# VH-VL binders against Uncharacterized protein AF_2093, part 3

Target 1, 226 residues: Uncharacterized protein AF_2093, of Archaeoglobus fulgidus (o28187)
Amino acid sequence: MDVEIVEELSKMLAGRKAVTEEEIRRKAIRCALKIMGARLVGIDAELIEDVTCSLIDCPITLKSLHFSEKVKIGDVLFYHPHVIKPEKEDFEQAYFEYKQSKKFLDAFDIMREVTDRFFEGYEAEGRYMRKYTKDGRNYYAFFSTIDDTFEDVDIHLRMVDEVDGDYVVIVPTENELNPFLKFFKQYSEDAKRAGLKIWVVNPDEKTIDPFIGYPKDFRLLKGFKN

## First folded at step 18 (VH-VL; from a2 with heavy chain F31Y, light chain T59E)

Design e1
Fold by ESMFold2, fold request of step 19:
Structure e1 (fold): chain C 226 residues (1-226), chain A 123 residues (1-123), chain B 112 residues (1-112)
Amino acid sequence: as target 1 above (226 residues)
Amino acid sequence: EVQLVESGGGLVKPGGSLRLSCAASGFTFRYYWMSWVRQAPGKGLEWVGRIKSKEDGGTTDYAAPVKGRFTISRDDSKNTLYLQMNSLKTEDTAVYYCTRGYDFSRGWPLDYWGQGTLVTVSS
Amino acid sequence: DIVMTQSPDSLAVSLGERATINCKSSQSVLYSSDEKNYLAWYQQKPGQPPKLLMYWASELEKGVPDRFSGSGSGAEFTLTISSLQAEDVAIYYCQQYYSTYTFGGGTKVEIK
């Protein structure tokens, strides 16, 4: 269990009065990237599960947020700090985050499956950041959402220079185009200049398409839907 | 500060049509479900229908007395909710309220209401 | 449709005295998974829109004074005003939000 990840996650969730385990888990993965960078390739599911648990059940540091109280609303379990009574609006925010988190987490294994198929013939390792290797070429794929990628853009730009190879953020399709248009308008030039790639998986069709950036190995182009 | 302002009410003859608007401000309109509730003069509250957010499918649901005659729509770029009322009947005479809802995991109350706009259906 | 029935239709209560309003639903509005009753209460003063008073049968909306309380479960509920104030003269509606929305007929509270 990595204290630094827990402390960074606690900072990310500071001021929140209600959350779900799913939101904590999604954001734990983002904090793990921030703290560990390329070392995230060597990390299995247990670390993220332990980090998530530490904010709910068993704090591992004195500075950790602890969402010790449980409230079930409908079929969703919410957590909040014991000194805070969440208001109706706090649960609305938590539910919005829950829906985004659950959509990402449910799509995670499918996105990995599609990306593994795209890199058929490459040796693959890692879970949250997956390294694909063939003939001395490396691709590092991190799985996220386009909205989270927008928030984390500086981390992803740093990762382009940190990895030995190409860095790709894999995100699922969204119900609306607005998040993609927002990223394109604000950051597409920075991403292209740095060499940051963002590819989009449709989890239902199990297809992958470029949003920003193409692989340098043009033999991979046949793996895209378009 | 959440605000809902209805407009478009007035006098209309039976069989006529009218479109109500509700201008929303003070919250992120596209994330919320929106409802219309009406109140005939001197009578109680009656839910008319709702429209879900686009993220939740954008679908509509209507109370039986208005189904097939009323259409709820929304324009997220203008933060505006609409109620198109066709084939109006005298029993549709009411103050129409725009109200904010949400399908929070199981269900959620109507927490903000506009001031209402009066629709009178009479010869 | 879940039918909501309120009683009485009207009541008159002396200032400072207790007012009690009853609400019945034709089906349970208790969701077993979260053990919450999906019932709300609204206050409507003359010439004004309804105002949410409480939800989940007994949880007060922000800014609602402590003299308002709710009780009951399943299909039977009460709203209590422990010490009626002049500003509490209004019509009170119960509402289920378990399956879309259905309102009770209303209860007019007035000063005796």
Scores: ipSAE 0.624, ipTM 0.833, lowest interface PAE 1.3, mean pLDDT 91
Fold by OpenDDE, fold request of step 19:
Structure e1 (fold): chain C 226 residues (1-226), chain A 123 residues (1-123), chain B 112 residues (1-112)
Amino acid sequence: as target 1 above (226 residues)
Amino acid sequence: EVQLVESGGGLVKPGGSLRLSCAASGFTFRYYWMSWVRQAPGKGLEWVGRIKSKEDGGTTDYAAPVKGRFTISRDDSKNTLYLQMNSLKTEDTAVYYCTRGYDFSRGWPLDYWGQGTLVTVSS
Amino acid sequence: DIVMTQSPDSLAVSLGERATINCKSSQSVLYSSDEKNYLAWYQQKPGQPPKLLMYWASELEKGVPDRFSGSGSGAEFTLTISSLQAEDVAIYYCQQYYSTYTFGGGTKVEIK
């Protein structure tokens, strides 16, 4: 299982000459969803850390990328493969990914907390994917970003059919509306048809609002700010 | 290919105003910090100011000589950087360059420059 | 503001000979976190905009010949052209990007 995730992550990072742990963690979560599906509910932080380590300090397979070299720039630690010297542009790209990843990872616990509060009265389990259960109703919540959700739209559509219940992607607010507009223009109809739900958490206000789709349990609607 | 093209330069009287534009292409403009640098005729380079990306707050910094008179802004939808110059002085006469400079958590050099546009302040 | 000072103002060097330009900052531009010097060098040829030549005091920008080298740390830096070529005639500027941006006064390099 770990090896499969590592291999998938290696494919996702193919061609990259510089990365950060934060980026690896963010993308490892995405790969874990792809490989494990609903089984992700039973996975804790240790798996993600092991996968992250496998690409840096503790390789577990020769088929994976190995970012064995360290370079600190500013306050950020970058990793790159041996015998490859990253160019300025490689670090710029890595830094951009770092910022996006850090923002998501920093908001992760708040998103979970807000979502738990939203599902008050439900039994909850899982970390990266949380399952909420009450009165025979199940909700599967996966935490991501709107941009990552856009890239992984096929995976999320698959998950709608895979889970025994409703599938919801929880994403944080963005400074700009463009990422949401982009998703809406391209995938809103497909998402609605499939029954995919996307809800947006504001980490600062600790609120949650619907972007696409509503819960079947109407009692939950009061949990939305708007 | 990264390209920066300045426009809007010209002759203006002291106390007048002028607005410069910089059209950017070849990179994702909205993610980068941008700067203006000027060069008086036969003189050295002088940093004028910068504007951060919206993601990083979109705030601006200015050199002391232009603070309070110049305003930097950006329109990410048009990939355009602006320099509004008010209360112009003769010493503001210079070629004004648009430059790309990403902060990169601590700092980053100005790696791309436009050809510049000449601003002449004269009575 | 960090003040940058270059010396000399002008330098005439014979073709094939070494050219040395000095740059001093009023404060250290060495960042303790990454131990990098936030110092850049720019080359400006007549009638052209400046071009980034070097960053982090000693890293050459892509496409820059290896006859160019940078040294120094903290507040004192040096740009060296090991063997001056005709195409190297230009004004060179040092710049700190540790705190916003400030440029040195420039050094004009000419052929003797």
Scores: ipSAE 0.789, ipTM 0.888, lowest interface PAE 0.6, mean pLDDT 95

## First folded at step 19 (VH-VL; from e1 with heavy chain G101D)

Design f2
Fold by OpenDDE, fold request of step 24:
Structure f2 (fold): chain C 226 residues (1-226), chain A 123 residues (1-123), chain B 112 residues (1-112)
Amino acid sequence: as target 1 above (226 residues)
Amino acid sequence: EVQLVESGGGLVKPGGSLRLSCAASGFTFRYYWMSWVRQAPGKGLEWVGRIKSKEDGGTTDYAAPVKGRFTISRDDSKNTLYLQMNSLKTEDTAVYYCTRDYDFSRGWPLDYWGQGTLVTVSS
Amino acid sequence: DIVMTQSPDSLAVSLGERATINCKSSQSVLYSSDEKNYLAWYQQKPGQPPKLLMYWASELEKGVPDRFSGSGSGAEFTLTISSLQAEDVAIYYCQQYYSTYTFGGGTKVEIK
């Protein structure tokens, strides 16, 4: 299981010459979803940390990338392969990914808390994918970003069919609407047809709003700010 | 290929106003900071100011000589950077360059420049 | 603001000879967190915008010939052209980007 995730993550990061732990963690979560599907509900933070470590300090397979070298730039720690010296552009890209990853990771717990409150009265389990159950109704909530959701749309569409309930992707607000517009323009019809739901958490306000799709349990609608 | 194209330069009287534009292409404009740098004829380079990305708050910083008179803004939907210059002085005469910037935690060199646009302030 | 001072103002060097430009900052541009110097060098040819040559004091920008090199740390830096070529005739500027941006006064490099 771990090896499969690591291999998938290595594929995702193929060609990268510089990365951060934050980026690896963010993308490890995505790869875990791809590989494990609904089984991700039973997974805790340890798996993600192990996968992260496997790419940096504790390789577990030869088929994985190994970012064994450390270099600090500014206040950010970057990792790169031993035999490769990253160029300026590589760090530039890595920093961009770092910022996006850090934002997501920093908002992660808040997103979960807000979602838990939204599903008041439901039994909840899981971390990266959280299952909410009440009266035989199940909701599977996966925490991501709108950009990652865009890239992983095929996985999320698969998940809609895989789970025994409703599947919801929870994403944080963005400073601009462009990422949401991009998703909407390209995938809104597919998402709606498939029954994919995307809800947006504002970490600052600790609110949640629907972007695509509504809960089947209409009693939950009151939990939305708007 | 990264391209920056300045426009809007020209002749203006002291006390007048002028708005410069910089059209950006070849990169994801919205994720970058942008700076203006000017160069008086036969003189050195002088940083004018910068604007952060919206992601980083979209705030601006200005050099002391232009603070209160110049305003930098951006339209990410148009990939365009602006420099509004008010209360222009003769010493503001210069070629104004649009440059790509980036926060990169602590700082980033100005790695891409436009060809510049000439602003002449004269009575 | 950090003040950047370059020396000399102008430099005439024979083709194939070494050119050395000095740059001093009024305060250190070395960041303690990463131990990097936030200093850049630019080349400007007549009628052209400045071109980034070097960053972090000694890292060459992509496409820049290896005859260019940078050295120094803290508040004193040097740009060296090991073997001056005709195409190297330009004005060179040092710049700190430790705190916003400030440029040196420039050094005009000419062929002797």
Scores: ipSAE 0.864, ipTM 0.947, lowest interface PAE 0.5, mean pLDDT 95
Fold by OpenDDE, look of step 19:
Structure f2 (fold): chain C 226 residues (1-226), chain A 123 residues (1-123), chain B 112 residues (1-112)
Amino acid sequence: as target 1 above (226 residues)
Amino acid sequence: EVQLVESGGGLVKPGGSLRLSCAASGFTFRYYWMSWVRQAPGKGLEWVGRIKSKEDGGTTDYAAPVKGRFTISRDDSKNTLYLQMNSLKTEDTAVYYCTRDYDFSRGWPLDYWGQGTLVTVSS
Amino acid sequence: DIVMTQSPDSLAVSLGERATINCKSSQSVLYSSDEKNYLAWYQQKPGQPPKLLMYWASELEKGVPDRFSGSGSGAEFTLTISSLQAEDVAIYYCQQYYSTYTFGGGTKVEIK
């Protein structure tokens, strides 16, 4: 299982000359979803950490990328393959990914807390995917970003069919509406048709709002700010 | 290809105002910091000011000679950088360059420059 | 503000000969966290905007010929053109980007 995730992550990062741990972690979570599906509920932080380490200092398969070299720029640590010297543009790209990843990872716990509060009265389990259960009703919540959700739309559509309940992607607010508009324009109809739900957490305000789809349990609607 | 095109330069009297624009293309403008640099005729380069990306707070920094008189702003929807110059002085006469900046935790060189627009402050 | 000082103001060098430009900062531009010097060099040819030549004191910008090199650390830096070519005629500026931006006064390089 770990090897499969690492291989998928390696494919995702193919061609990259510089990365950060933060980016690897963010993308590892995405790959874990792809490979494990609903089984991700039973996975804790250890797997993601192991996968992250496997691409940097502790390779577990020869089929994986290996970013074994370290370069610090400012206060950020970058990793690159031994045989490649990254160019300025490579670091720029890596730094962009770093900022996005750090933002997500920093908001992760808050998103979970807000979501837990939203599902008051439900039994909850899982980390990267939370399963909420009450009276035989199940919600599966996956934490991501709107941009990542856009890229992984096929995975999320699959998950809707895979889980024995409702599937919702929880994403943090963005400084701009463009990423949301982009998703809406391209995938809103597909998402609605499939029953995919996307809800938005504001980490600063600790609120949650619907973007696409509503919970079937109408009692949960009061949990939304707007 | 990254392109920066300045406009809005011209002749203005001391105490007057002028607004410069910089049209950016060839990169995702909203993610980058932007700077203005000026060069008086026959003189060296002088950094004027910088504006951060919205993601990084969108705040501005200015060189001491222009602080309080110049304002940098941006419209990400138009990929445009602006420099509002008020209370212009003769010593503000220069070619003004739009430059691409970037946040690398601490700093980054100015890697792309426009052709510049000439501002002449004269009575 | 960090003050940048270049020397000489002008330099005339024969074709194929070495050109050396010095730059000093009023304080160190070496960042302890990454041990990098936040010093850049720019080339400005007549009638053109400046062009980034070098960053982190010694890293060449893409497309810059390898006859250009940078050295130094802390507060003293040097730009070297190992073999001056006709197309190298320009004004060269050092710049610190450790704290905002400040430029040196420039060095005019001409052919002797």
Scores: ipSAE 0.807, ipTM 0.903, lowest interface PAE 0.6, mean pLDDT 95
Fold by ESMFold2, fold request of step 24:
Structure f2 (fold): chain C 226 residues (1-226), chain A 123 residues (1-123), chain B 112 residues (1-112)
Amino acid sequence: as target 1 above (226 residues)
Amino acid sequence: EVQLVESGGGLVKPGGSLRLSCAASGFTFRYYWMSWVRQAPGKGLEWVGRIKSKEDGGTTDYAAPVKGRFTISRDDSKNTLYLQMNSLKTEDTAVYYCTRDYDFSRGWPLDYWGQGTLVTVSS
Amino acid sequence: DIVMTQSPDSLAVSLGERATINCKSSQSVLYSSDEKNYLAWYQQKPGQPPKLLMYWASELEKGVPDRFSGSGSGAEFTLTISSLQAEDVAIYYCQQYYSTYTFGGGTKVEIK
């Protein structure tokens, strides 16, 4: 299982000459969803840690990318393959990915806390995919960003049919509205037809609002800010 | 291809105002901090100020000679950097360069420069 | 502000000979966390905007000929042109980017 995720992550990072651990972790979570689907509920932090470490410490497959070399620029630690010396543009790309990744990872616990509070009274289990259960109704929540959700839309559309219950992608607010408008223009009808839900957490205000789709349990509607 | 094109320079009387623009293309403008640097005729380079990306707070910093008189702003939807200059003095006469800066202050220096626009402050 | 002092103010060098420019900062520009010197060098030819030559004191910007090199650490830095060419006639500026930005006064390099 670990091997499949590592190989998928290596494909996602193919051609990259510099990365950060934060980018590897963010993308490992996305690859874990792709490979495991609903089974991700049963997986805690150790899988993502193992996958992340395998790309920078001890590879577990011949097909794994290995970013064995370290370069620190300012306070950010970058990794690159042994034989390759990254150029300025490679570090720029890695830094932009780092910023997005760090923002998501820093907000992760808050997004989970807000979502748990929204589902007060539900039994909750799982970390990266969190299952909420009450009175035989299930909600499966996966935490991501709106930009990553745009890139992964086909995976999320598949998940709607795979889970036994409702599937929700939880994303944080962004500094600009454009990524949300882009998703809405391109995919809102597909998402609505399939029953894919996307809700937005403001980590600073600790609020949650629908972007696409509402819960079938209408008692939950009062938990939204709007 | 990274391109920075300044405009809005010209002749202005002391005490007057002028607004410079810098049109950016060939890179994702919103990712970057941006700076203005000036060069008085026959003199060296002097940093004027900068504006951070919105992601990094969108805040500005200014060199002491212009603080309180100059205002830097940006419009990410138009890929444009602005310099509003008020209460102009003859000492502000210079070619003003728009420069690309980075979204972290310890990484790389000012790597791309425009051709500059001349501001002349005289009676 | 960190004051940047360049020497000499001007330098006349025969074609093919070595040119050396010095730059001193009033404070160290070495960041201990990454062990990099936040110092850059720029070339400005007559009638043109400045062009970045190198960063982190010694890393050449892409496309810069390898006859240019940088050395030094902390507060004292040197730009060297190993074999001066006609196209290297310019004013050279050092710049710290450790804390905001300040430039040296410039060094004019001329053919003797």
Scores: ipSAE 0.560, ipTM 0.798, lowest interface PAE 1.6, mean pLDDT 90
Fold by OpenDDE, fold request of step 24:
Structure f2 (fold): chain C 226 residues (1-226), chain A 123 residues (1-123), chain B 112 residues (1-112)
Amino acid sequence: as target 1 above (226 residues)
Amino acid sequence: EVQLVESGGGLVKPGGSLRLSCAASGFTFRYYWMSWVRQAPGKGLEWVGRIKSKEDGGTTDYAAPVKGRFTISRDDSKNTLYLQMNSLKTEDTAVYYCTRDYDFSRGWPLDYWGQGTLVTVSS
Amino acid sequence: DIVMTQSPDSLAVSLGERATINCKSSQSVLYSSDEKNYLAWYQQKPGQPPKLLMYWASELEKGVPDRFSGSGSGAEFTLTISSLQAEDVAIYYCQQYYSTYTFGGGTKVEIK
């Protein structure tokens, strides 16, 4: 299981000359979803940390990328392969990914808390994917970003069919609407047809709103801010 | 290919106003900071000011000589950077360059520049 | 504000010879956290915008010939052209980007 995730993550990061732990963690979560599907509910933070370590300090397979070298720039620690010296552009890209990852990871707990509150009265389990259960109804909530959701749309569509219940992706607000508009323009019809739900958490205001799809349990609607 | 194209330069009288534009292409504009740098004729380079990305708060910083008179803004939907210059002085005469800036934890060099637009302040 | 001072103001060097430009900052531009110097060098040819040559005091920008090199740390820096070429005729500026941006006065490099 770990090896499969590591291999998938290595594919995702193929060609990269510099990365950060934050980026690896963010993308490891995505890869875990791809590989494990609904089984992700049973996974804790340890797996993600192990996967992260495997790409940096504790390789577990030869098929894995190995970012064994460390370089600090500013206040950010970057990793790169031993045989490659990253150029300015490589760090530029890595820092961009770092910022995106940091934002997501920082918002993660708040997103979970807001979602838990939204599902008040439901039993909840899981970390990166949370399962909410009440009176025979199940909701599977996966935490991501709208951009990552866009890239992983096929995975999420698969998940809708895989889970025994409703599947919802929880994403944080963005400073701009463009990422949401992009998703809506390209995938809104497919998402609606498939029954994919995407809800947006504002970490600052600690609110949640629907972007695509509504809960079948109408009693939950009052939990939305708008 | 990163491209920055300044426009809006021209002749203006002291006390007048002028608005410069910089059209950006070849990169995701909204994720970058942007700076203005000017160069008086036959003189050196002088940083004018910068605007951060919206992601980083969208705030601005200005050099002392232009603070209170110049305003930097951006329209990410148009990939355009602006420099509103009010209360212009003769010493503001310069070629104004648009340059790509970036938040890189501590700092980032100005790696891409436009060709510049000439602003002449004269009676 | 950090003040940047360059020397000399102008330099005439024969083709193939070494050109050396000095730059001093009023304050250290060495960041203790990463031990990097936030100093850049720019080249400006007549009628053209400045071009980034070097960053973090000694890292060459992509596409810049290796005859260019940077050295120094803290508040004193040097740009060296090991073998001056005709296309190297330009004004060179040092710049700190440790705290916003400030430029040196520039050094005009000409062929003797």
Scores: ipSAE 0.874, ipTM 0.955, lowest interface PAE 0.5, mean pLDDT 96

